VHH binders against a7h7h6. Designs and how they scored, part 21

Target 1, 199 residues: a7h7h6
Amino acid sequence: MPSPAPSGLAPGFLVAAPALGDPNFAGSLVLMAEHHGEGALGFVVNRPGPVTVAEVLASVDEDLRRAAEANGRAGAPVLVGGPVQPERLWILFRPGGIGADAEGAVPVGNGLSLGGSRELLEALVRAPRGDPFLLLLGYAGWAPMQVEREVAAGAWVPLELEGSDLVFDVPLEQRWETAVRRLGLEPGGFLVGGGGASA
Short names: E, the ipSAE of ESMFold2; O, the ipSAE of OpenDDE; V2, 0.75 times the mean of E and O plus 0.25 times the DockQ between their complexes.

## First folded at step 10 (VHH; framework vhh_vobarilizumab_d1)

Design t06 (at its last look DockQ between E and O 0.67; V2 from the best seeds 0.52)
Fold by ESMFold2, look of step 10:
Structure t06 (fold): chain B 199 residues (1-199), chain A 123 residues (1-123)
Amino acid sequence: as target 1 above (199 residues)
Amino acid sequence: EVQLVESGGGLVQPGGSLRLSCAASGFTFSSYYMAWYRQAPGKGRELVAGINSGGSTSYADSVKGRFTISRDNAKNTLYLQMNSLRPEDTAVYYCAVIWKIEVGSETWTLQVWGQGTLVTVSS
């Protein structure tokens, strides 16, 4: 029987191992927001969706789209956060003075917070400092003990959440590779050999 | 990023025909509801025809029997065959992809548009 994975994978990342063949998760980097006895919840943070932040906002309020342009965040893609409830919008953000006390916003760790309301989105878009945020559609969910077994089987490699730069500062297309390097692995070696022990 | 590029517009006489094309990229074309809209000078944008992922079509009453929407999922291309054209069909024609998202307790309808192609029907 494989050893159970440690509890407490949230906050943190799961880095998809090359053997992970599920089209929803192959090559993905997942931010884990919750992990408890009833299961786990996370968001894929390196898969761009078909629309930009500007396009989402313009469908509701053109002035809101213009505010996002003024704050330099209108051109970013809305991400595909996972296969569960793929129409549900989530907001991942790094508050600079907003959102710390927002109703329904939940700290994830290391300067990351998660929310989902229109009011939060409008506040972040209009904030003068241009505090960073990501929009995601859908999420990844795990049943009790499921993520632990997948980690033990080598499908995912846990990576500690030490800062928010991997989510906001590293370009989307480089996030998985950067995560692999932070595990102490070369992407070429990881692709050939698998496994995920930290240095 | 979704990109929709219309082509095939032009000048025709009443009773003539045109075929509009819309090249789509940046999304899984075969999975989405697609539509043609048009905007006459000084008027709002109106739905002309729609087609779902399964190929079922719908049409505005003003174009039924004259226009045919179709899609080629292998080429990521949406078409509008326009026959028996009338001066009132003069408009800029837009390709669109449409879907819905949920934000808190609200439902938002997303529409992404092409730049449009001009159809002028005049004698």
Scores: ipSAE 0.411, ipTM 0.738, lowest interface PAE 1.6, mean pLDDT 85
Fold by OpenDDE, look of step 10:
Structure t06 (fold): chain B 199 residues (1-199), chain A 123 residues (1-123)
Amino acid sequence: as target 1 above (199 residues)
Amino acid sequence: EVQLVESGGGLVQPGGSLRLSCAASGFTFSSYYMAWYRQAPGKGRELVAGINSGGSTSYADSVKGRFTISRDNAKNTLYLQMNSLRPEDTAVYYCAVIWKIEVGSETWTLQVWGQGTLVTVSS
């Protein structure tokens, strides 16, 4: 399959090709939140970190932890979003009871918003519906034209962001493979080259 | 899953020395702040020593000059060399990994502990 032009990658996904050797991104599915002349910003959305949502919340407010538990969110891992600013907490959420731009959040495609405030976290945790959200530490960053070069080199395969299902409805361990299959490729191994991808 | 397993505790006479080890797994050891805590009978858990990813160390006043914290990133192991031990050093010693999390302008601290190892200093 021909790869889409390495432009306008955000909002969208990048699927790590098997040939991608960077340990930070091997086997990763990256949500691209920003892509322009100054570079790109994305989040690995399928790599669990060592701490859970409950543990993070408990460190600041036990009531928040309890609320998360009540909503069935407490046991979820905090994800490693990328190698840049690994201490910075980001929040991906599916707008519902909480608006897409609530508490300073910004929409990232259809059905997905990005934020990074305590207020947003509290709103999501305390939301009656228990709207889905992911916590991520750090992000992935690209210098100007870097991500385009990497895509051209076959390190990444762009995948259209049709919805937030890959982020919220697909199990963490299956997100990459699911993304690969959506590309019409075989998770067991595929090559990207010559402007296309082959299984 | 984060695992921290302490070892090296035991009975020692005053003035003696012990070396504690903490085997870490389940996270990128070299990237995180590690620390030793201790809890004496009837007392709360207290920080003994800390070491950041860069190797910078800090110590409680009560152990400064006597204890040395170090890390071997290749072995994913944290150490506490304890010299000139005193009866008041008697405690369960815990290894910990510490995460700093920034949310907006706020900073949160998470800690995960091992099961601990008992150090008894007695004549």
Scores: ipSAE 0.525, ipTM 0.780, lowest interface PAE 0.6, mean pLDDT 91
ESMFold2 (binder alone), look of step 10: mean pLDDT 82; pTM 0.796

## First folded at step 11 (VHH)

Design u01 (framework vhh_vobarilizumab_d1; at its last look DockQ between E and O 0.68; V2 from the best seeds 0.58)
Fold by OpenDDE, look of step 11:
Structure u01 (fold): chain B 199 residues (1-199), chain A 123 residues (1-123)
Amino acid sequence: as target 1 above (199 residues)
Amino acid sequence: EVQLVESGGGLVQPGGSLRLSCAASGFTFSSYYMAWYRQAPGKGRELVAGINSGGSTSYADSVKGRFTISRDNAKNTLYLQMNSLRPEDTAVYYCATIWKIEVGSETYTLQRWGQGTLVTVSS
C-alpha cells in the first residue's frame, strides 16, 4: 500500500477508500488542484450530476448548446465536483488547440488546466478539434491539515497524476476502479490505515 | 434522472380545499428553490408560490392568504395547500425547480418541470 504523503498531494488524485463514509465522497476519485498550508482544493471527477452539458450550455447560450450538439458532446453529464459552491461551474480541459492558460485558465499539471470563464467555455465548445473538457459544478475543499489527517486515517489513498487519461479517456463509471487498480488494490474492497474517517 | 411528479389535483367546489404534492427525485432536493406554477386554459403559465432552500416563501397576490407552499426535505416532497378555492384557480398546476449556475461573474438559471396536475374548481 502506498504510504500516505501528507504533503504534495497536488497535483494528484485522491482515491476514496471504501471506509470513507461521507456521501459526498463515497466511491469518489478526486483531482487535487491545490494543496498548501492553507488547505486543499480538489474536484470529484467521477460523479455525474443531474444535468447535461447541453442543458447547462443552453442556459448560458443556445448557440453553445447547438455547437456542442454538433460536436457530439451535448449529451455528456455535468459532474458534481464537490459540495462547496455547487452552483459554480468549473472547466477541466486538456490543452491542445487551446493553450493551458487560455482565457484565464491555470495549469493544474500533467496536461490538465482549470478554468471557469465564459470565454473559455465558448472556446472549448467551439474548438474545431473537439479538445476534451469536463464541466463540473462545485468543488471539494479541505481546511488546513484536514486532508493530511484524512489520508493518515485511511480515508483517502493518494495516487500520482501521471496523465489526464483517468479524467478524459476512462469512462466515468470506471474511473474509481481504474484508479484503485493503479494503486495495486482490489476494487472489491481494501483497507488502508487505522480507523475510519469521513471527509 | 431528475423527476418531478405532481399529484393531488382534481375537481373541487368553490370554497373547497386541495393539497397538491410534488415528489422530487434525481437531485439534492433540499438544496434548491422549488415552486408551483399554474396555467389556466388560454392563459400563460404563472408563478403561484415559491420556497427557497432556507424555507422562505413567496406568493402571487392572487393566492396570498389562501395557498401555502411547504417542503419536506426528508421526503423530497413539495406541497401546495390550497384553501378557499375559486373558479379562477382552475388550471394545470406544475411543480418546478430552479437551478443556478455561475459562470465567472454571471449567473444563469435552468428549470425543470413536472407534467402537471389538473385542478378544476367548479360548482
Scores: ipSAE 0.622, ipTM 0.869, lowest interface PAE 0.5, mean pLDDT 91
Fold by ESMFold2, look of step 11:
Structure u01 (fold): chain B 199 residues (1-199), chain A 123 residues (1-123)
Amino acid sequence: as target 1 above (199 residues)
Amino acid sequence: EVQLVESGGGLVQPGGSLRLSCAASGFTFSSYYMAWYRQAPGKGRELVAGINSGGSTSYADSVKGRFTISRDNAKNTLYLQMNSLRPEDTAVYYCATIWKIEVGSETYTLQRWGQGTLVTVSS
């Protein structure tokens, strides 16, 4: 008998397949933070929004914006993490220098941690040689068995989390393509949306 | 980078009409709330009209029935049609996009503005 669809997709990535037409997720790379019997939780990590890190920080405290400028991190976009709770800020980071200061933060795996507090944001920004972080607004949620069925239906291709480089070192616009290549596929034949080259 | 560029301001007689445009770039225009604000000399900026991504509109009482906000998502352009203009409508008009962001237990508002376009209503 065929095995059940895979479970335990977190930590890991979901790579949007060409058949996925939902405008919230077409062409997306999703970092899966939780996956269990009650459902799943993830973040789109390659969709920039119109808000910058500097703008968020200036709203919180102008001195935070200045600190981020001094550390070269003020100009990055805040990502659109997903359609659920789109006003909620999330912080994805590599906790090399601030591990003890990560109040309310939880490990995702393989050098990634997730948090949402103002205190964490301040600690990451003020660190003189701070480890990298991403700011995201909103998240993606799946009901029980939903993500498993979407994978089985070919909407997503799971990719193992092999470290944090895909999230922090690969440029946003190259993350989906890089993920496809790590699956052993060529991006040119892996279409998302109209204008594709294959029949 | 997000840019908002207003145009269409000028001198208009009372009772006249004027159409303002705001060219937007650097974001997915169709997905976001857009608004027009104005600032008369010596006064603060006030909301004139807003329009959400679904096309639902709202208006300040002082302009209701005279001004119409609209968007053309294919051209990434926000419009304000101003009819029956009055001297008290004289102001610099600003195109804006406005966000709410929750950080922990705190809520913040982020705003992005254009440079403005001057509308003068006088004889």
Scores: ipSAE 0.481, ipTM 0.781, lowest interface PAE 1.1, mean pLDDT 85
ESMFold2 (binder alone), look of step 11: mean pLDDT 83; pTM 0.805

Design u02 (framework vhh_7ocj_1; at its last look DockQ between E and O 0.61; V2 from the best seeds 0.00; counts 0 for: unsure alone 64.7 < 65)
Fold by OpenDDE, look of step 11:
Structure u02 (fold): chain B 199 residues (1-199), chain A 123 residues (1-123)
Amino acid sequence: as target 1 above (199 residues)
Amino acid sequence: QVQLVESGGGLVQAGGSLRLSCAASGFTFSSYYMGWYRQAPGKQRELVAAINSGGSTRYGDFVKGRFTISRGNAKNTVYLQMNSLSVEDTAVYYCATIWKIEVGSETYTLQKWGQGTQVTVSS
């Protein structure tokens, strides 16, 4: 299949091709949050970090840790969102009881919102309905036209964001493979080049 | 998971030297500071030495120039060179590491401890 034109990548996914040599992104599924003339911003959504939600929450507020424990969210890993500002916490969430723009959050699209405030964190952790959220440290950034070049080179395969299921409903370890299959490709290995992809 | 691996402890005669090593793994970014603490039987845990990301060091009062803390070339590694050891230095030595995380405009700290390494100084 020909690779889609590298325009309008956000909101959407980038699926790392096997040829992608950057260890930060090998085997990664990236949610593209921004893509414009000044560059692009995204989050790796399938790489577990070395700390749990509980550990991060405990560092913020022990009450939040307790709340997360009570609702079964404490054991989830905080994800590595990318190599840029790896100490900064980001929050991806599916709006529900909490609005898409709540507490300074911004809609990404297709049922996903992004934030980073403590207020948002508290609201999500304490939410009665247990609205799904991911905690991420760091983000992925591209210089102007960089992501387009990488897509053209076959490093990434764009995947449309049809919903937030890949982020919240698919197990962490299966997200990349699931994305690859949605592209009609074989997870065992595929090549992207010359405007086409082959398994 | 974040892991702190301590090494270099053991038995040494008074007046001898040991070099403790600690390597923290898990985070790809540097710790805010790393430090060594010790706890002798029946005593409280006390600071031995600490070093921040900028290289500034602090020492416990009992160190008196005998110990030197330094960061390794690898990220999140720290060494403690201990010279002129005395029997009073016998304790379990613990490595500690602190990372900073940013949530909005706020900064928080995440601390991890090693399992400890026994240092025994014989007379």
Scores: ipSAE 0.747, ipTM 0.873, lowest interface PAE 0.4, mean pLDDT 91
Fold by ESMFold2, look of step 11:
Structure u02 (fold): chain B 199 residues (1-199), chain A 123 residues (1-123)
Amino acid sequence: as target 1 above (199 residues)
Amino acid sequence: QVQLVESGGGLVQAGGSLRLSCAASGFTFSSYYMGWYRQAPGKQRELVAAINSGGSTRYGDFVKGRFTISRGNAKNTVYLQMNSLSVEDTAVYYCATIWKIEVGSETYTLQKWGQGTQVTVSS
């Protein structure tokens, strides 16, 4: 008999519990883009990779690198979005200009969109108003029922997506801690469904 | 910050051997493609050897089985064993980390470099 799978983790965040030891996910904050009965897909949004936006753009077109430098958007790291397809570039952005209508861009929720085309990349880099964006390599994927079991086992704590500040405004190194505090927990005492003692 | 630090270069007589090491830091070493390149004065930088995260290797045609790339993921180190050296192998040898980047339907490469280590082969 079919078993209806729990759903509703996307859009939203998963906050890695401190005991999660997988080197791909330890200390991570994951933005969940899809979650349904066939599985889930998300992006780690707090793990800087070894390359910068400028370096990726230079490999594509040196003029794009120069445009990003002129707009102050060249020095940011490209994030490690997860272990699946680690060569695949993803663009997470808040559309406000040409990116709002970009072909192949998919809404994630609360004004966030996801794309991967060269056309989108060029449009965001060259846009006069500089719609906010992040570049990520790879993604995290879960098989059917896998993320639900990991949440039930205490590996992840869900956090609702109320806005985009965790992905655009909070510094990378503070994102996990900020997410833990929004759950009402102290980072040093973080446990799934629990908290520190009152003393 | 990504750092690649080469060591093991020096002066060696023709027919001799050297072992180069590259210590890597500032990234998750085990997940990335690593390589060795060389550049003789006035020449373009050329691939010597590359090794992916799974240990598969590729070599420049001039290597002819004389060199071996390997990686020690627990030590964040990539190695180049160079045997049967000749004067034509004299160059600065650079460690690099190598990425493939897929943007839409197109694939690009990018690299980050160490400072280099001099290998000099005498007659």
Scores: ipSAE 0.533, ipTM 0.792, lowest interface PAE 0.9, mean pLDDT 84
ESMFold2 (binder alone), look of step 11: mean pLDDT 78; pTM 0.774

Design u03 (framework vhh_8emy_2; at its last look DockQ between E and O 0.90; V2 from the best seeds 0.65)
Fold by OpenDDE, look of step 11:
Structure u03 (fold): chain B 199 residues (1-199), chain A 124 residues (1-124)
Amino acid sequence: as target 1 above (199 residues)
Amino acid sequence: QVQLQESGGGLVQPGSSLRLSCAASGFTFSSYYMHWVRQAPGKGPEWVSSINSGGGSTNYATSVKGRFSISRDNPSKTLYLQMNSLRPEDSAVYYCATIWKIEVGSETYTLQKRGQGTQVTVSS
């Protein structure tokens, strides 16, 4: 049976079901940042892009690249956050030394904040404690009631956001499977009936 | 990791033709614009040609228009540059490139990835 259309999907995760036909989201784990009557906004948090953190930072400021190299964060991939505005850089981070609302950032919930300013980027890259962050290009967007329909159709399975561990502590390649297991399902047996989702 | 490997360069006489190839890997080749750029000794990089992801749209620098032809084969992830009527001034290292626009706040930055290049020398 298709899962009922939940309300209040943000903050939370959407786990792509095998029935999801959109190549942009196949096998994806999406962090839902906003969900309201006007639609929804989320980020794919398990799809590596073709550029590294170092390469992006180098394009912004070589000093930032050097700082990231010194901190061992330069080699990480920049993620593809979604098909919308693929040139726009987003920053997901776990507040620590840097506050949850620092440099124009907004709290997402459960230890996650979202920003996009150069100031925030610089602060995070240069932070002595090495506060965890992800760089993402683009985001996922849903029209009003679209994500609810897709969930009802079995394209997505909602997963509660209990913490930021799926985003920062689980290896990129394991995030989807880990999420599936947290749903009480086996990755190999994860079959949900329903239609495909479109970007 | 994005990898671009150019080949097909060499020493040729004026008026001759060459076909350059670029083997791409490490990214969804068919989703991106591809470019050829060249750099001659003592000169800055010069854009040569671009092709959209589907191959249906192409652009050329004025200096090569009508002589060069860019194409791509997405299934094999290969970019090509057919160079006809070569001139000494075409001598350069030719690079296959992918270019990304990055927006951080209100600022825009450009990131380019390219291969090691292939040398083209046109001389009598």
Scores: ipSAE 0.595, ipTM 0.854, lowest interface PAE 0.5, mean pLDDT 91
Fold by ESMFold2, look of step 11:
Structure u03 (fold): chain B 199 residues (1-199), chain A 124 residues (1-124)
Amino acid sequence: as target 1 above (199 residues)
Amino acid sequence: QVQLQESGGGLVQPGSSLRLSCAASGFTFSSYYMHWVRQAPGKGPEWVSSINSGGGSTNYATSVKGRFSISRDNPSKTLYLQMNSLRPEDSAVYYCATIWKIEVGSETYTLQKRGQGTQVTVSS
């Protein structure tokens, strides 16, 4: 983060309110990676895209696809991370053997790291006891004060990042409703606003 | 998970017309450019035509311009190629395709997905 904020939204999740109609974000769960005075950056983590991890790796280098299959790293869709730069690949991972400080990666918090380099991709794929990772295309961005206004208007409900299970263990189609229920809400029509847990 | 199923090919005489269809599933069809590519025996693949996500912008290879027309119906998730004034040189397997560019660091890669194709044979 570039500055401290007592109730900052990163690291954390934003849970789309059911009435949010923007096609880019309806029904989404967003992992917030940055939130500072110049805006915010996050990734939708529950929207599968049309391509798979194996297919992206084959386009980069067929040997990477083969290594990923051999190491059990090829099975997953690439996610639609957001509408900004939708060709840009991002890598979200839980470091262990590779380390949170691998070159080209930055910590998000709570055991999650984010990167985008080919070198990082190759290292994760080739590791025999590899750390879990997600591939995402594009990201969500907010201008200064934009995400704060959207939360205050009830478009998003903040959820604290408690470990990484929503990103790696909960099936994609269940992530939004799991997040809603962790807030103590029913998925069909919640009305909370202003970051309900922070007062 | 993308599935593309081409149909409408066949054996026809020179000068005939055919309309190819492609049924799409497993992705948000209305958000992506769609393409037709073809491959004749012993030749590499040849791009034929593209259409933007909304259907308002089309482009064609010089070899088919003025004879072929690409269109799409987003509600039915269907892509079309109307082929008029067919020539023996149009004989090929025709594929509908999605094409993505993917940027990894400073490098750009191309990913293409296509169906099994539909055979078009133009002979006398």
Scores: ipSAE 0.542, ipTM 0.794, lowest interface PAE 1.0, mean pLDDT 85
ESMFold2 (binder alone), look of step 11: mean pLDDT 79; pTM 0.785

Design u04 (framework vhh_vobarilizumab_d1; at its last look DockQ between E and O 0.84; V2 from the best seeds 0.66)
Fold by OpenDDE, look of step 12:
Structure u04 (fold): chain B 199 residues (1-199), chain A 123 residues (1-123)
Amino acid sequence: as target 1 above (199 residues)
Amino acid sequence: EVQLVESGGGLVQPGGSLRLSCAASGFTFSSYYMAWYRQAPGKGRELVAGINSGGSTSYADSVKGRFTISRDNAKNTLYLQMNSLRPEDTAVYYCATIWKLEVGSETYTLQKWGQGTLVTVSS
């Protein structure tokens, strides 16, 4: 069954309802990183962008590209995190060898941290153990009470963040459907009405 | 995947004209800066003309008044109208998209290139 009305959406997921009409968020799974009186901040975690990790790293430092290639991470897509500031790189990672607050990163919750510094990028790319990370461009932003209205309108269904497996262990193209199933719904029969809202 | 495919190159006499096209796909064409570069035999690649998402253009001094860069966002196509061509314009012409990348407080540039199209100006 769908989660009840939102109270503290971060940390957590928002699952886009099929009726969500905004092309930026249609079929999207959003990780909510912040939710408070001033608004909300999240990242779409299931939309591949037009560039690869290798291409982004090459633009920063060719040595990083080579390191990523050696670790088998160069071919992964950089994700589109949202429509706001699409030029800004964000890094979601699972703490391990790299600490949860390393290099200016902040814990999101339940085994996820968020950062954006070059130092963090280098640390993760060069990490011997190869801790999992996602690169994202841009983020999703909501004005005060906007995300609550959109959830109330049925545009999004909240899903609790129980772990980082949905972000790192589920294939990109399966993340939304997996999230829907975790809500106790069937992807093919998932109908939430009134999705004219955009984030 | 980003794709840039140039066309329109060929052999032309001095004083002649050519129009190059670049078909773009795999990204939101209208949102990005586009440019033409060229590389003559034995020389480095140089910027010829650029156009931003707002339609503002810039040109190398060597082509000002002769070349015109334009874009059709509906067709995801970049153009280079080349008039009054000279032998020194002989080169492989490349289409490029240029993206800004911000990592922390630092700014970088990401570039994608086409395969190029040969323009030969000769009598």
Scores: ipSAE 0.663, ipTM 0.885, lowest interface PAE 0.4, mean pLDDT 92
Fold by ESMFold2, look of step 11:
Structure u04 (fold): chain B 199 residues (1-199), chain A 123 residues (1-123)
Amino acid sequence: as target 1 above (199 residues)
Amino acid sequence: EVQLVESGGGLVQPGGSLRLSCAASGFTFSSYYMAWYRQAPGKGRELVAGINSGGSTSYADSVKGRFTISRDNAKNTLYLQMNSLRPEDTAVYYCATIWKLEVGSETYTLQKWGQGTLVTVSS
């Protein structure tokens, strides 16, 4: 009998197959934060947006921008996390003792946590030794069974979350290719079972 | 890099017309709210007109019926048609892109600005 579609895609990554044509997700690496019977939620972690961390912080509180500059944390781009609620800020971070108990922060898995509060943002920015964090605007959402069907159709290749290096240490422009190679695939072109070929 | 480059300013007699343009690059123009602001000598910047991604417009009371904001998403260009110009319209006009930002329960704005184009209305 045919193998069933995988379940339990969170925590983990989805690596966009080359044939995936949706402009919101072409060439993307998606961190999956939730996956359950009511759907799934994830964040594109390799798509820089038009806004910097410094600009977000200055809009919130100029003292936060100055603190981030002093700690060398102000120059990074804010990522486009996905098309849903593109005005909503999300904070993805590695809680190495700071921010771990911040109100509203939830673990994603394997040393990653997710939050969105001003209090969390301030705590991470002001830390004397900074825990790594990313700012993202918007998220990706899937209806029930949607992400399972997309994986079965070959739009995405699941990659296990082994640690947080793809999110924090690998440069943005290398994240997709690095993920593909970790799957044992070649970035120059590959097909996924049940999926289409690139044009 | 996000760039906003205004053009079309100049010297015009009262009652005359000008059309300002703003060439936008470095972002997905069609997805963002765009606006014109102006700054008269010795004054702060003030909103003149805005247009959202869906094409809905708003105007300052002082320019309603005289100015028309529009956008051409295919050309990444914002326009301001300025008719029936008055001396009080004299200002540097700035193109801006404005983005809503939500952090927790709080709402902020993010703005990017052009360098401006001078409009002088004088005899």
Scores: ipSAE 0.552, ipTM 0.797, lowest interface PAE 1.0, mean pLDDT 86
ESMFold2 (binder alone), look of step 11: mean pLDDT 81; pTM 0.792
OpenDDE, look of step 11: ipSAE 0.654; ipTM 0.885
ESMFold2, look of step 12: ipSAE 0.530; ipTM 0.799
ESMFold2 (binder alone), look of step 12: mean pLDDT 81; pTM 0.793

